# Ledger of designs, part 2: VH-VL binders against Putative hydroxypyruvate isomerase (Gip)

Target 1, 264 residues: Putative hydroxypyruvate isomerase (Gip), of Drosophila melanogaster (Fruit fly) (p36951)
Amino acid sequence: MALKFAANLNFLFTERATSIAERIRLAHQNGFRAVEIPYPEGETSDVVSAVKETGVVVSLVNLAFDKSDDQLRFGSTSVPGSEKLFRSQLDATIDFARQVNCGKIHLTAGLFKGGQESDYTKTYTANLKIAADSLRASKMIGVIEPINKYAVPGYYMNSYSKAAGILADVAADNIQLLADLYHLQHLHGNVSKTLEEYKALIGHFQIAQVPHRHEPDVSGELDYGFVFKALQEFGYDGWIGCEYKPKTTTVEGLGWVSKLGYTL

## First folded at step 4 (VH-VL; framework fv_necitumumab)

Design A17 (from A0 with heavy chain Y101W)
Fold by ESMFold2-Fast, scan of step 4:
Structure A17 (fold): chain C 264 residues (1-264), chain A 121 residues (1-121), chain B 107 residues (1-107)
Amino acid sequence: as target 1 above (264 residues)
Amino acid sequence: QVQLQESGPGLVKPSQTLSLTCTVSGGSISSGDYYWSWIRQPPGKGLEWIGYIYYSGSTDYNPSLKSRVTMSVDTSKNQFSLKVNSVTAADTAVYYCARGWSSRWYKFDYWGQGTLVTVSS
Amino acid sequence: EIVMTQSPATLSLSPGERATLSCRASQSVSSYLAWYQQKPGQAPRLLIYGASNLATGIPARFSGSGSGTDFTLTISSLEPEDFAVYYCQQRSNWPLTFGGGTKAEIK
């Protein structure tokens, strides 16, 4: 099975354009058929137009976020006292996802910045149950992502075992695990065994080299020649998010795709 | 820079509808970053949150007032409004409009000066 | 609803003294607590949000502490303009609720 790749526009083409709409056009111009995007606050209409113009698939939209707050810039799902904000942000994200025909939303957790962790876990689980119902009504999937402490210090969802426990408590088949291999290597390692252990929960993949989060073919801890074969054997048929920091420019770094035997 | 200004009648008769408008200047109501609230204060007493409205028209009201309260937003005029039906003497208060951040802290960073509404025959 | 109780109702102190104002929630509000100052005839002014974060333009003599159900607002050295009514407000659950207020007055 051929692997297929989406440009994550929080990371790719940021050196060329500030607007998400223009980064969609740049991704399309450079051969990408799919993109992952943040909720495009202030440019939703422009983004819808860019998607229609280019014909790209939007494979993932991140939950709407509060740009003015350091904690909530990273999501609201776990943050106690943000329950109404979370519901409002979820509704806005679903409405936008429908306009761009995206069936998958990343439910970003937010930061633990004090108080009791049990309050965060209670909030997170309750919000995910609410999200499961709202997303099911729209025929959508939500994903949660364990993130390492070097990328986002204090991020609430910081463990694969924690994610598995919460997913079991939520008990909804449309709430799934986002396995970002950059984060997975930092948090857990043992990529082959970790993918085997969590296989039933995983609904989305993202890639980057470890430790510096650059292109898959740069020198680092992960052998992407091997890893991509493992993803083929996994049977994943969705889009793989390219969520890496270009070592130089996005376009100059794209040689890894053909070098490793793939196409966008 | 950002300023909120309440307007409406200073006297309302019992059983009538109290209607107030808040005009926002120096900033746009059409932003997902903010919820716009009404808060009241009876003379010599504390503060009571009445409700909020989001720029999309989504509202939430204090359960103690829910059956009598309606809020609306007019993004073209940069205004939001409050109606309280079937007023009694207990509704006599200074009414404030306020901007709340749509963040976990939900801080009220800008307030109108307040307008006294007296309910009396 | 979450009931917010402030104590004392009235705090009588002299300029230069330290003021400590208490706010207690009927159930945990984590750190979702703000403090406001209100002078006669004026709108409330935000002092502190998130239990301990100083709002823009507020003098460093104001500080907040606490989490869960018990919170304090401290004024390290009272100035004449600080004699006012202070309100705490929780954001943890809807509806938003305020405390009954503490009036700081000159002894």
Scores: ipSAE 0.000, ipTM 0.406, lowest interface PAE 17.1, mean pLDDT 89

Design A19 (from A0 with heavy chain Y101H)
Fold by ESMFold2-Fast, scan of step 4:
Structure A19 (fold): chain C 264 residues (1-264), chain A 121 residues (1-121), chain B 107 residues (1-107)
Amino acid sequence: as target 1 above (264 residues)
Amino acid sequence: QVQLQESGPGLVKPSQTLSLTCTVSGGSISSGDYYWSWIRQPPGKGLEWIGYIYYSGSTDYNPSLKSRVTMSVDTSKNQFSLKVNSVTAADTAVYYCARGHSSRWYKFDYWGQGTLVTVSS
Amino acid sequence: EIVMTQSPATLSLSPGERATLSCRASQSVSSYLAWYQQKPGQAPRLLIYGASNLATGIPARFSGSGSGTDFTLTISSLEPEDFAVYYCQQRSNWPLTFGGGTKAEIK
């Protein structure tokens, strides 16, 4: 019942270290028991070592991506003509996730860069069905995340209703919704009703204050005292990703945890 | 009116770390619309892209410089920074910070005035 | 890395003449090409992006064309302030690369 939190290392400790491996050590040093990480291209062995050294749980790994391309930097799952690349990136991500004992992969969608959106939807649905089979063989879950246009302009997966429709078409129990409350507030608002509506689909949560994506206790649109009680009532037993930009430094901002009645 | 301004030491000794900061005014770094880059130009030569950073802290670096380069961002101060380790005379250049568009394929629409960094003993 | 080659290295023309500047990529960059103008002691200024789109505030005498490996920047009638160094830049592949520049100088 008690909420448990993971440090999202794309956002936390970036002011202290550039390597993911060192950010894992910093998260552990500062009391985190779990982390969320991008696929650590070029440092996979260092990250495996840091995970073994610290004993942190890796609660989520983002799909491997093509950092040389603006569209594919944000994922390949929806991008027409990238089917072979998607399969390769998925296989690499699953192999890495096995090494760090992570059971959950964020299947990042990529950007819509023109053409027919229906072609992206066909590609996305087909790739998610392929992912469902590969992940099931590895006893893993895949999640998809609706992302708001202010954070990532042009991101293909940009609506909860779109996500629900696609998940229904995929029809796989191991492909689920990642509900990031920062994105949810920008896209739909009405947090309590939106969580009720999509409850059956949600397999992962992430948090940040709106509108500036800072700590849960900063002034903003969301009352995290209320929101966290709603998540407790939801019955979610996984790790909640702290995917916020520290207002000053990561460590200086961690006071919200005890202030709101929780521990890392 | 968006403005970028570089700051940092104009002289760095060989083997030391070159450190520069770019301050952004008239617009927020805390936007998913933009990537923030460093670009350099040795005297009398062309432009070389060093790397970019997203406000979330995600980075990409030029492979020729990757082992020596680190970028960071401080959204509360509306700043981003560059460090180049183990500098040599070849790192003498005018260093520019620039704003690139995430949705428009990294076109650089605003640039700082540039700051000359000389590597000399 | 994709090598960007600009020609000519120096272009000597009189005000009022048409300037044509070439940029060639070592492999296809589709339309992911930008042009910049740089005057002595100043930062580069964006002129064209996506091979043919005019940047905000740029005079209509500037235009860009091309796709794949061959690109052209055209200045329909040179004004005194147009004598500068021009750089092309590709973003199709990583790392981002610039051409060596073309210097437009008064004859």
Scores: ipSAE 0.000, ipTM 0.375, lowest interface PAE 19.2, mean pLDDT 88

Design A20 (from A0 with heavy chain S102T)
Fold by ESMFold2-Fast, scan of step 4:
Structure A20 (fold): chain C 264 residues (1-264), chain A 121 residues (1-121), chain B 107 residues (1-107)
Amino acid sequence: as target 1 above (264 residues)
Amino acid sequence: QVQLQESGPGLVKPSQTLSLTCTVSGGSISSGDYYWSWIRQPPGKGLEWIGYIYYSGSTDYNPSLKSRVTMSVDTSKNQFSLKVNSVTAADTAVYYCARGYTSRWYKFDYWGQGTLVTVSS
Amino acid sequence: EIVMTQSPATLSLSPGERATLSCRASQSVSSYLAWYQQKPGQAPRLLIYGASNLATGIPARFSGSGSGTDFTLTISSLEPEDFAVYYCQQRSNWPLTFGGGTKAEIK
């Protein structure tokens, strides 16, 4: 299958525009057919307008979050005492995703801030089961993402084996693994064997070079010429999120696409 | 500037249904960024949260009131409403509508002026 | 439900003095706490959310602190306009609950 790429707007075009709606227009102007976006609190109607005007696919929306709280700005799914807040944020995110025709939500976990980790795991598993039902009713998929400690210290979902165990307990076909290759390399490495091991669980991919989270063609630990061929052999037919920090500007960094033999 | 305005009867008889409407102006109710709540305050007492609604119609209620409370939303009129069934003198209070944040559930940044509802025969 | 207890019930001070208002939760609410000000005949006004974050338009003389079960609202130098009732509110557990209020009155 031909690989296809989405601009992650938490990272791309931030140097040119502060609003998510304007970053959607910039991504479209520069050849992207798809975008990944955070829940656009304060500009949901502007974002819906930008999506309709450009015709871009919204391939992933991150769960609504609390910008002012250091634990909840990284999500609420695992946080004990935030069960009702999580359901509220999920409902808002599903409603927004429906308006932009997005079928996939990233259920961000939140930070472990002490106490019993087993309480976080119980909360997380229960919330994912609830999310599975709500998402299924809307014909949507939820994804969970193991994130490395250098990017987000204290992030609750911090291991592929932990994710696999929780997904087995949830036992829902519409709750899947988001394999971010930048995080995967920091957490586990062995990209080929790790993708093989978790293949049945993976429903979404994101890319960035390691260790500095720049473009796929910058010097680093991952050979994206090889990795992209592995993703083609994997048979993944969804959009691959470009979740990297531009080394200079977003547009100047886009040369990797053609250099590696692909199109957006 | 966002403004909320309550409307409804100031007097309700015991056992009847209390019905209030909140009209939102200066901002759209059709946004997932916000949820819309009712909060009440009996004379000389503290505040009690009643329930919330999204513009999609999704609701949740204070368990102490859940069996008697229903909320609804009308996005075409930019309004949301509260019904409290089988009222008693204990339901006498100033009723406020308020805007909350989906991401910050306890943050009520805009409130209506409040409307006094007296339950009396 | 989490019970929120505010103390003192009444605080009698003169303009220019520092006011310290306490709020205690029956169990941990982490930092999921807000403070509101209410003047007679008016709706409550948000002052602080997330225990320590100033709401838009609130003067810098107001500050919040605390986490877990013990929280404080401080007014560094009372203005005549600050004599009002103050409520704390938690979100950590369901349902949302408010404290009983602290009335700040002129000495």
Scores: ipSAE 0.006, ipTM 0.505, lowest interface PAE 11.0, mean pLDDT 89

Design A21 (from A0 with heavy chain S102G)
Fold by ESMFold2-Fast, scan of step 4:
Structure A21 (fold): chain C 264 residues (1-264), chain A 121 residues (1-121), chain B 107 residues (1-107)
Amino acid sequence: as target 1 above (264 residues)
Amino acid sequence: QVQLQESGPGLVKPSQTLSLTCTVSGGSISSGDYYWSWIRQPPGKGLEWIGYIYYSGSTDYNPSLKSRVTMSVDTSKNQFSLKVNSVTAADTAVYYCARGYGSRWYKFDYWGQGTLVTVSS
Amino acid sequence: EIVMTQSPATLSLSPGERATLSCRASQSVSSYLAWYQQKPGQAPRLLIYGASNLATGIPARFSGSGSGTDFTLTISSLEPEDFAVYYCQQRSNWPLTFGGGTKAEIK
C-alpha cells in the first residue's frame, strides 16, 4: 500500500501566494494530487474554479469560521450560545465541500473562554450529533482533532481521552478522530501505543516534525521512516495532510517525499 | 457594483400572506461567501432580523416569526424571496433585503432600498 | 434572544462636538457587534463591524470599541451629515438582534 499526501494550504505555499486558489495551483504545479484547505471565505468561487482547472482532490475542508473573533476563529462546535451559528457554518461548509467533491470536514472546536466547561461539552456533543446527521445525508465524514495547548492555548478539544469519550457519546460512525502526529506527540507522546489505543476511532492523519512543526525528514523527536511504516501497517488508505511549516520554502523542503521512499 | 432591489405588493390584508422578492444584480447569489437576509422596520421603530437563506436553500428564521416565515432562493434568476403568512397590523413595516458575509454574518454590507408593506383592510 | 440596549435614546449635540453612543448586550457577544447609520428615508449603512473595524468608505472620525457586553461608537468631531439614527447589531447568537437605536440630533 502506498501512502498518499495532501498539501495543507494553511501551511504550504503561503510564502508564494496569499490566495487559497493560487496555492491550489502551486500545489498542483509542484506534484501534489490533493490539498487540505480552510473554508475559503471571500474566495469560494475562485477556489472551485482552481479545483476544476487543476483536477486536484480536496481531501479535507475545515469548518467555516469567524476570524474577527478570537474564540470562534478556531471553530464554533463547542461554543455555548453559538449553536445556530455552528449549524449555519456547517451548512455553508457542506455546500462548499459538495462543490469541490470533498467528503471530509474538520469540525473545529473553538476556544474555552470561561464559564462552565460542562456547557461547552454539552454544546459540542449536541452539535456533533447534528453534524453526524447532516454529513450522513451528504455522504460525508466529520473529524475532530485534539490540539495541544502550546499551539492553541484554550482550544476546547485538547486530549485524545476527551475525544474518545465524546465520540462514544455521539455514537456516530461518520464522526471520527483526526490524528495529527505533531499534536499527538505534544499531548501524549508514545506514538505507537497511542495510535494502537485509538486506532478504531481514527479517520484522518496529518504529519509534521516535532517540536518545530517542520518537514518529516527534519531532525526532531519523531522518526518518520518508522512512523510511515506504522501508517502503512494501519491500513489507512486516505490522504495524509502535510500540515507543517516549511523550514525554508515549500518546494525546497519536498525532498523528504522521495528520500523516505514515497511519491506525492 | 452589487445592488439589491425589493419588489412586491405595498398593501396586504390581515390574515393573508405577505410576499416579497429581492433581485440581486452586479454579483452572483450562487456564492458560498454570503447569506441573504430579510430585515424589517416598523414605522418609527428599530430593525428586526427576519431570517436568512443560503444559495443552497438552507434557511434559519427568527424564532418569533419562524412559524409564519418561509424563504426561497432562485439562483437562475439571481433572486430570493420572503413569505410571511397570517399577517396582522404588527407586520406593517419597511422590508429590506440585505447581503451578509458567509460565516461572518456580523455585517450587512449591501442593502436594498426597502419597500413599505402596509397591513390593513 | 440577546437583548441589545442602546443609550441614550436621543443625543443632542452641536457640530464639532464628540459623540459617544452606548450599546449593551444582555449576555456576551464577544466582538460580534456592528454599527449602522440610518438617515430618514434611507436603508441602514454599515459603519463598523467586529466591534472596532471601519467599513470601506467610512470616515476616520468614526470608531468603535468594547467587547463582551459593553460597546461604544465614537464620532470624534460631528459633521452635519452625521446627525442620523445609529443602530448596533449582534451576531454572536441567533436570532440576530438590533438595538433600539440612538438618534443624534442638532442641539
Scores: ipSAE 0.000, ipTM 0.436, lowest interface PAE 14.8, mean pLDDT 88

Design A22 (from A0 with heavy chain S102A)
Fold by ESMFold2-Fast, scan of step 4:
Structure A22 (fold): chain C 264 residues (1-264), chain A 121 residues (1-121), chain B 107 residues (1-107)
Amino acid sequence: as target 1 above (264 residues)
Amino acid sequence: QVQLQESGPGLVKPSQTLSLTCTVSGGSISSGDYYWSWIRQPPGKGLEWIGYIYYSGSTDYNPSLKSRVTMSVDTSKNQFSLKVNSVTAADTAVYYCARGYASRWYKFDYWGQGTLVTVSS
Amino acid sequence: EIVMTQSPATLSLSPGERATLSCRASQSVSSYLAWYQQKPGQAPRLLIYGASNLATGIPARFSGSGSGTDFTLTISSLEPEDFAVYYCQQRSNWPLTFGGGTKAEIK
C-alpha cells in the first residue's frame, strides 16, 4: 500500500524506555521501519549508533530546544531575543540530521508569553528565512506545524491561515507545512477541504485520533478509514508520523495498522 | 571521561600574538551537541568569557576584546585553538578551555586545568 | 552586556553554618544562570545550572533558587572543603558574563 508509517518517539514507547536510543530499538523490534525523534540532547552518539544498528529511517527531527526555559522548551524560532540561540540550535540539529541521514527538521516555534505578537512574527519570519538558506545548503526541508491550544497552551504557531501567510512571506520552497491531523481537526476541522486548500504547502503528515490523541482506530471524531484514503488521493509519498498517546501500551495498540488495511 | 588540556607558550611579548591550543580526549569535538569556549582569569580577578567555536567553524566572540580574537577547530586532531593579537599586560591571565552544551548554552561541564600566559617584555 | 553583581565579596563563616550567596543581574536572565566553585590553582567546577538544577556529583547540601534578576546559592551546612570562591554566570544574552565572585572563608 502507498501509505507508510513512522513511530513518533516523543509519544510511542515512552512507557518502556526513557532513552531515545532504546525507543529506536523498541520501534524496530515491533516492526517500524521509520521513526520521528526530538533532538536527542546528551545522547546523540547513542542515537546515531541505534539508527545504524537497526537501519531505521529517521523521517523527522525536531529542532534542538532548551529544557530549562518554560518558553524555549517548545522551540525558539519565534521568540524575540533568542536569535543567536535559534542559530546555534539549528546548526546542532542540521549536524545531527546529517549523521542520521534525516532530510527534514521540524522548526518548533516556542511560546508566546506577552509583548507584541508582531515582534514574534517578525522574528519567526526572519529565522525561517535563515533556516531556508542553511537547510537548502544541506538539501534539507524545514517544516512548521500549527498546534492547538489544548495540547500546548500559548504555542505561537496556532493557525493554518497564519502559517500560510508566513510561508508566503518567507518565499522558500524548502520551508513547508506539517499537517498534523489531530491538530488540524481541533483548529479547523473540514479535513478534506483543509487538505485541498493547503495542499501546495504541505510537506509532512502526522496522525492521532481526536479528541484524546489515541490510536487511529479508537472511537472519536476522525474516521481514519476515510482519512487514509484522502492521504492516498493527496499523493503523499513520505512517512506518516504516528504521534499519538497509547491508550494502554504502544504494542497493544498497534492492531489498528492491520485493522485499517496497512502494514508498518 | 572527557578531558581538556591547554597548551601554548607561557610568556608572550607585548604587541605579539598569543596562541593556545586545547586538546580534547574521551569525547569527540565533531559533535553538534557542544560548543567549545575559551575563558580567561587575570591573577586575583574573576572570569571573562572570550568566545566559542562549533566543530563546523562557526564562532562568536566577546565584543569587549575588539575583534582581536580568532578561533579555529581541527576535527582530525580533536583540537580547537585561540589567537589573541596585539597583546598587552592586560591580557596576562590563566586561560581555560571549556565544553558547553550547544542547545542549552547554560553550563560549562568540563574545563581544562588552565594555562598561565604572562605578557611581559 | 548583562552585568552580574555578587554579594557579599567575602563571607566569613564557621564549618556547620548555613551559607547564603547572592547574585543580581542588571536585567532579567530568566532561569539562564549557573553557579561554579573555584579552589585556588584549580579550574571552576559546575555546581548548579538553570538556576536550581544540581549538577552530577554535587552534594545535596548545595541548592540554587531565584529567577529573573535575583538569584541565591545556598549551602545548608558548610564543610571544610566548601571554603572556596563561588561565581554566578548568565547565558541569557551574548556575551556570556560572570559575577565578580564571592569568597567563602573560615572565620
Scores: ipSAE 0.000, ipTM 0.442, lowest interface PAE 15.2, mean pLDDT 89

Design A24 (from A0 with heavy chain S103G)
Fold by ESMFold2-Fast, scan of step 4:
Structure A24 (fold): chain C 264 residues (1-264), chain A 121 residues (1-121), chain B 107 residues (1-107)
Amino acid sequence: as target 1 above (264 residues)
Amino acid sequence: QVQLQESGPGLVKPSQTLSLTCTVSGGSISSGDYYWSWIRQPPGKGLEWIGYIYYSGSTDYNPSLKSRVTMSVDTSKNQFSLKVNSVTAADTAVYYCARGYSGRWYKFDYWGQGTLVTVSS
Amino acid sequence: EIVMTQSPATLSLSPGERATLSCRASQSVSSYLAWYQQKPGQAPRLLIYGASNLATGIPARFSGSGSGTDFTLTISSLEPEDFAVYYCQQRSNWPLTFGGGTKAEIK
């Protein structure tokens, strides 16, 4: 089986264009068949047009967020006192995802900014149960992602063990784990054993080299020749998000795809 | 809707290779949502998971059987197969093929009816 | 591997009685526990997954509970068709493992 790759537009083509819509066109022009995008606040109609124009698959949309608030800029799912906001943001994200034919939403957790962590866990679990029902009604999957402290200091969902426990409490087949290998290496390591341990929870993969979050073929801690074979052995059938910071430009960095024996 | 059916010889001589095929109907084996497993049950005993195969050909086997087991998949025929080498009387069992959803719970939601394989001279 | 221990090995009850079946894991499996029913000459049938979620088509008299290492399958009022062998199965760690089974038989 050949792996399939999606351009994560929070990271790729940012040097070429400010708008998500234009980054979609650039990804398409450079051979990508799929993209991952943040909720495109203020440009949803232009993004819908770009998706229709290019025919790209939208493989993942991140939950709508409040860019004016430091804590909520990184999501609302775990944040106590934001329950109504979370429901509103989820509804907006589902509506947008439906317009771009995307079946998967990343339920970003938000930052822990003090108080009782147990209150965040209760809020997160309750909101994920609500999300499970809303997403199921729309034939969609939600994913949660453990994120390392160097990338997002204070991010609530910060360990694979915590994620597994919360997913068990949520008890919904359509709420799954997003395994970002960049974050996985920082948080857990032991890629082969970690994939084995969390296999039945994982519904999405993202990639980047460690430690600087550059292209898969850049020198670093992960051997992507080995890692991609491990993902094939895992049997993953979805789009793999290229969530890396180009070392130079996005286009100049794309040589890793053919170098490692793949196509976009 | 989805149906699994085992087939293969019901009698295998000691030291030979046990070979079984599972035919899937009502659903495609080429779906990335599923792993396809073999599970066996010796007469009067419990269930033992043997291994799984994904439509791409990727496999994982129970460590207790790993040195003797191979699985293969033929997506054009919608089938997957099991081989167990160097069989002994301990390999006498009903062999089931089963579908495991690759999502959160990895539940076995569909099973074949099972086929008895007796290892005897 | 995680060893799954079911008790009792045999449960003798009359129709209409409540059945309680136990499953214990040698280490925590969180909620990654399923229950199956097997009748003579038949393949196992999924009853419960995720410790407490009822599978499609399964009667409401079946329920599951527990987390970590201790799990229970409950049949609130036994029907004649419920006399069968029941297996628990963990999927928290590889390899997948099943309990030894509990046989529910008519007294």
Scores: ipSAE 0.000, ipTM 0.391, lowest interface PAE 17.5, mean pLDDT 89

Design A25 (from A0 with heavy chain S103N)
Fold by ESMFold2-Fast, scan of step 4:
Structure A25 (fold): chain C 264 residues (1-264), chain A 121 residues (1-121), chain B 107 residues (1-107)
Amino acid sequence: as target 1 above (264 residues)
Amino acid sequence: QVQLQESGPGLVKPSQTLSLTCTVSGGSISSGDYYWSWIRQPPGKGLEWIGYIYYSGSTDYNPSLKSRVTMSVDTSKNQFSLKVNSVTAADTAVYYCARGYSNRWYKFDYWGQGTLVTVSS
Amino acid sequence: EIVMTQSPATLSLSPGERATLSCRASQSVSSYLAWYQQKPGQAPRLLIYGASNLATGIPARFSGSGSGTDFTLTISSLEPEDFAVYYCQQRSNWPLTFGGGTKAEIK
């Protein structure tokens, strides 16, 4: 079974274009059939047009966010006092996802900025229960992602065990785990056993080499020849997000795909 | 060049329903970036937020008015509307429609010119 | 609901003078505060959002400060066109609420 890959446009083609709509066209021009995008505030109609023109699959949309606020630009799901903001951002994201036929939203957690961490956990769990209902009504899946402290200092969702506990409390089939292998290696390592332990919860994968978050074939801690075989054995049939920082340019770095026996 | 324009009857009898429409031009309401609000101002008094609608039809209303207020949206006409039931003289006000960003600041960057609605027999 | 209280209700000043307008929230609104200017017969115009961020097209003589419950709008040197009613607005909690307004009038 061949793995299939989506260009994460927060990371890929940023050296070529500032607009998400143009990065969609560039991804398509360079052979990608799918993309992962942030909520495209201020350019939603242009992005809808680019998706229709290219025919790309939008495999993941990140929750709408506030770029002007350090805590909330990383999401609102966990932030105490943000319940109505979170509902507003979720509604906006669902409506956009429907326009681009995307069935999966990344519910970004936001930063822990002080106070009681238990208040963040209470807020996060309550908001995920609300999200489960709203997403189910739209036939969508939400995913949560443990993120390492070197990439995002203070990010609330920072542990696989924490994620598993919260998902058990939420108790909704349509709220699942996003396993980003770059973050997984930094947080837990032991990739084969970690994937085995959390297999039932995982609904999405993203890839990058460790430690510098470059292409899968760059020298580093992960053997992607082995890892991709493990993902094939996992039986994952969704799109795998290429969420890496190009070492030079996006296009110059794409040789890993054919080198490892895959296509975009 | 985004413009909002209120329209509807300027005179409503007590106990009847106040109905207003806001027409948006120069920009689309079929966008997740914005929530569309109604705000009113009684003559010589301050501003009161009535509620918002998202282009999907999702609404939130001021609790003080929630039992009497309904908003609707028509994306094909690029319009959204307000109904206030069982009006009294206290509902006499200039009614504004406004565009609010869906982000945390919820700033109102574009407003209609306002339409005076008088509740009188 | 969060009650927003503006003071003074009326501020009488001459062109060229500094104006300081106050807005107090009944509970903390963090930095989720905006300021609007309204001239007679016109819709309100956004001046400041997020307590201190200047909106597009607004002259640099306007500035906002404060956090939590106490906020200030400052006009460093009043121009004739600045004599208007000013409203603060919070978004920290729903429903959205506005202050009662401060009228800046010529002496």
Scores: ipSAE 0.000, ipTM 0.441, lowest interface PAE 15.6, mean pLDDT 89

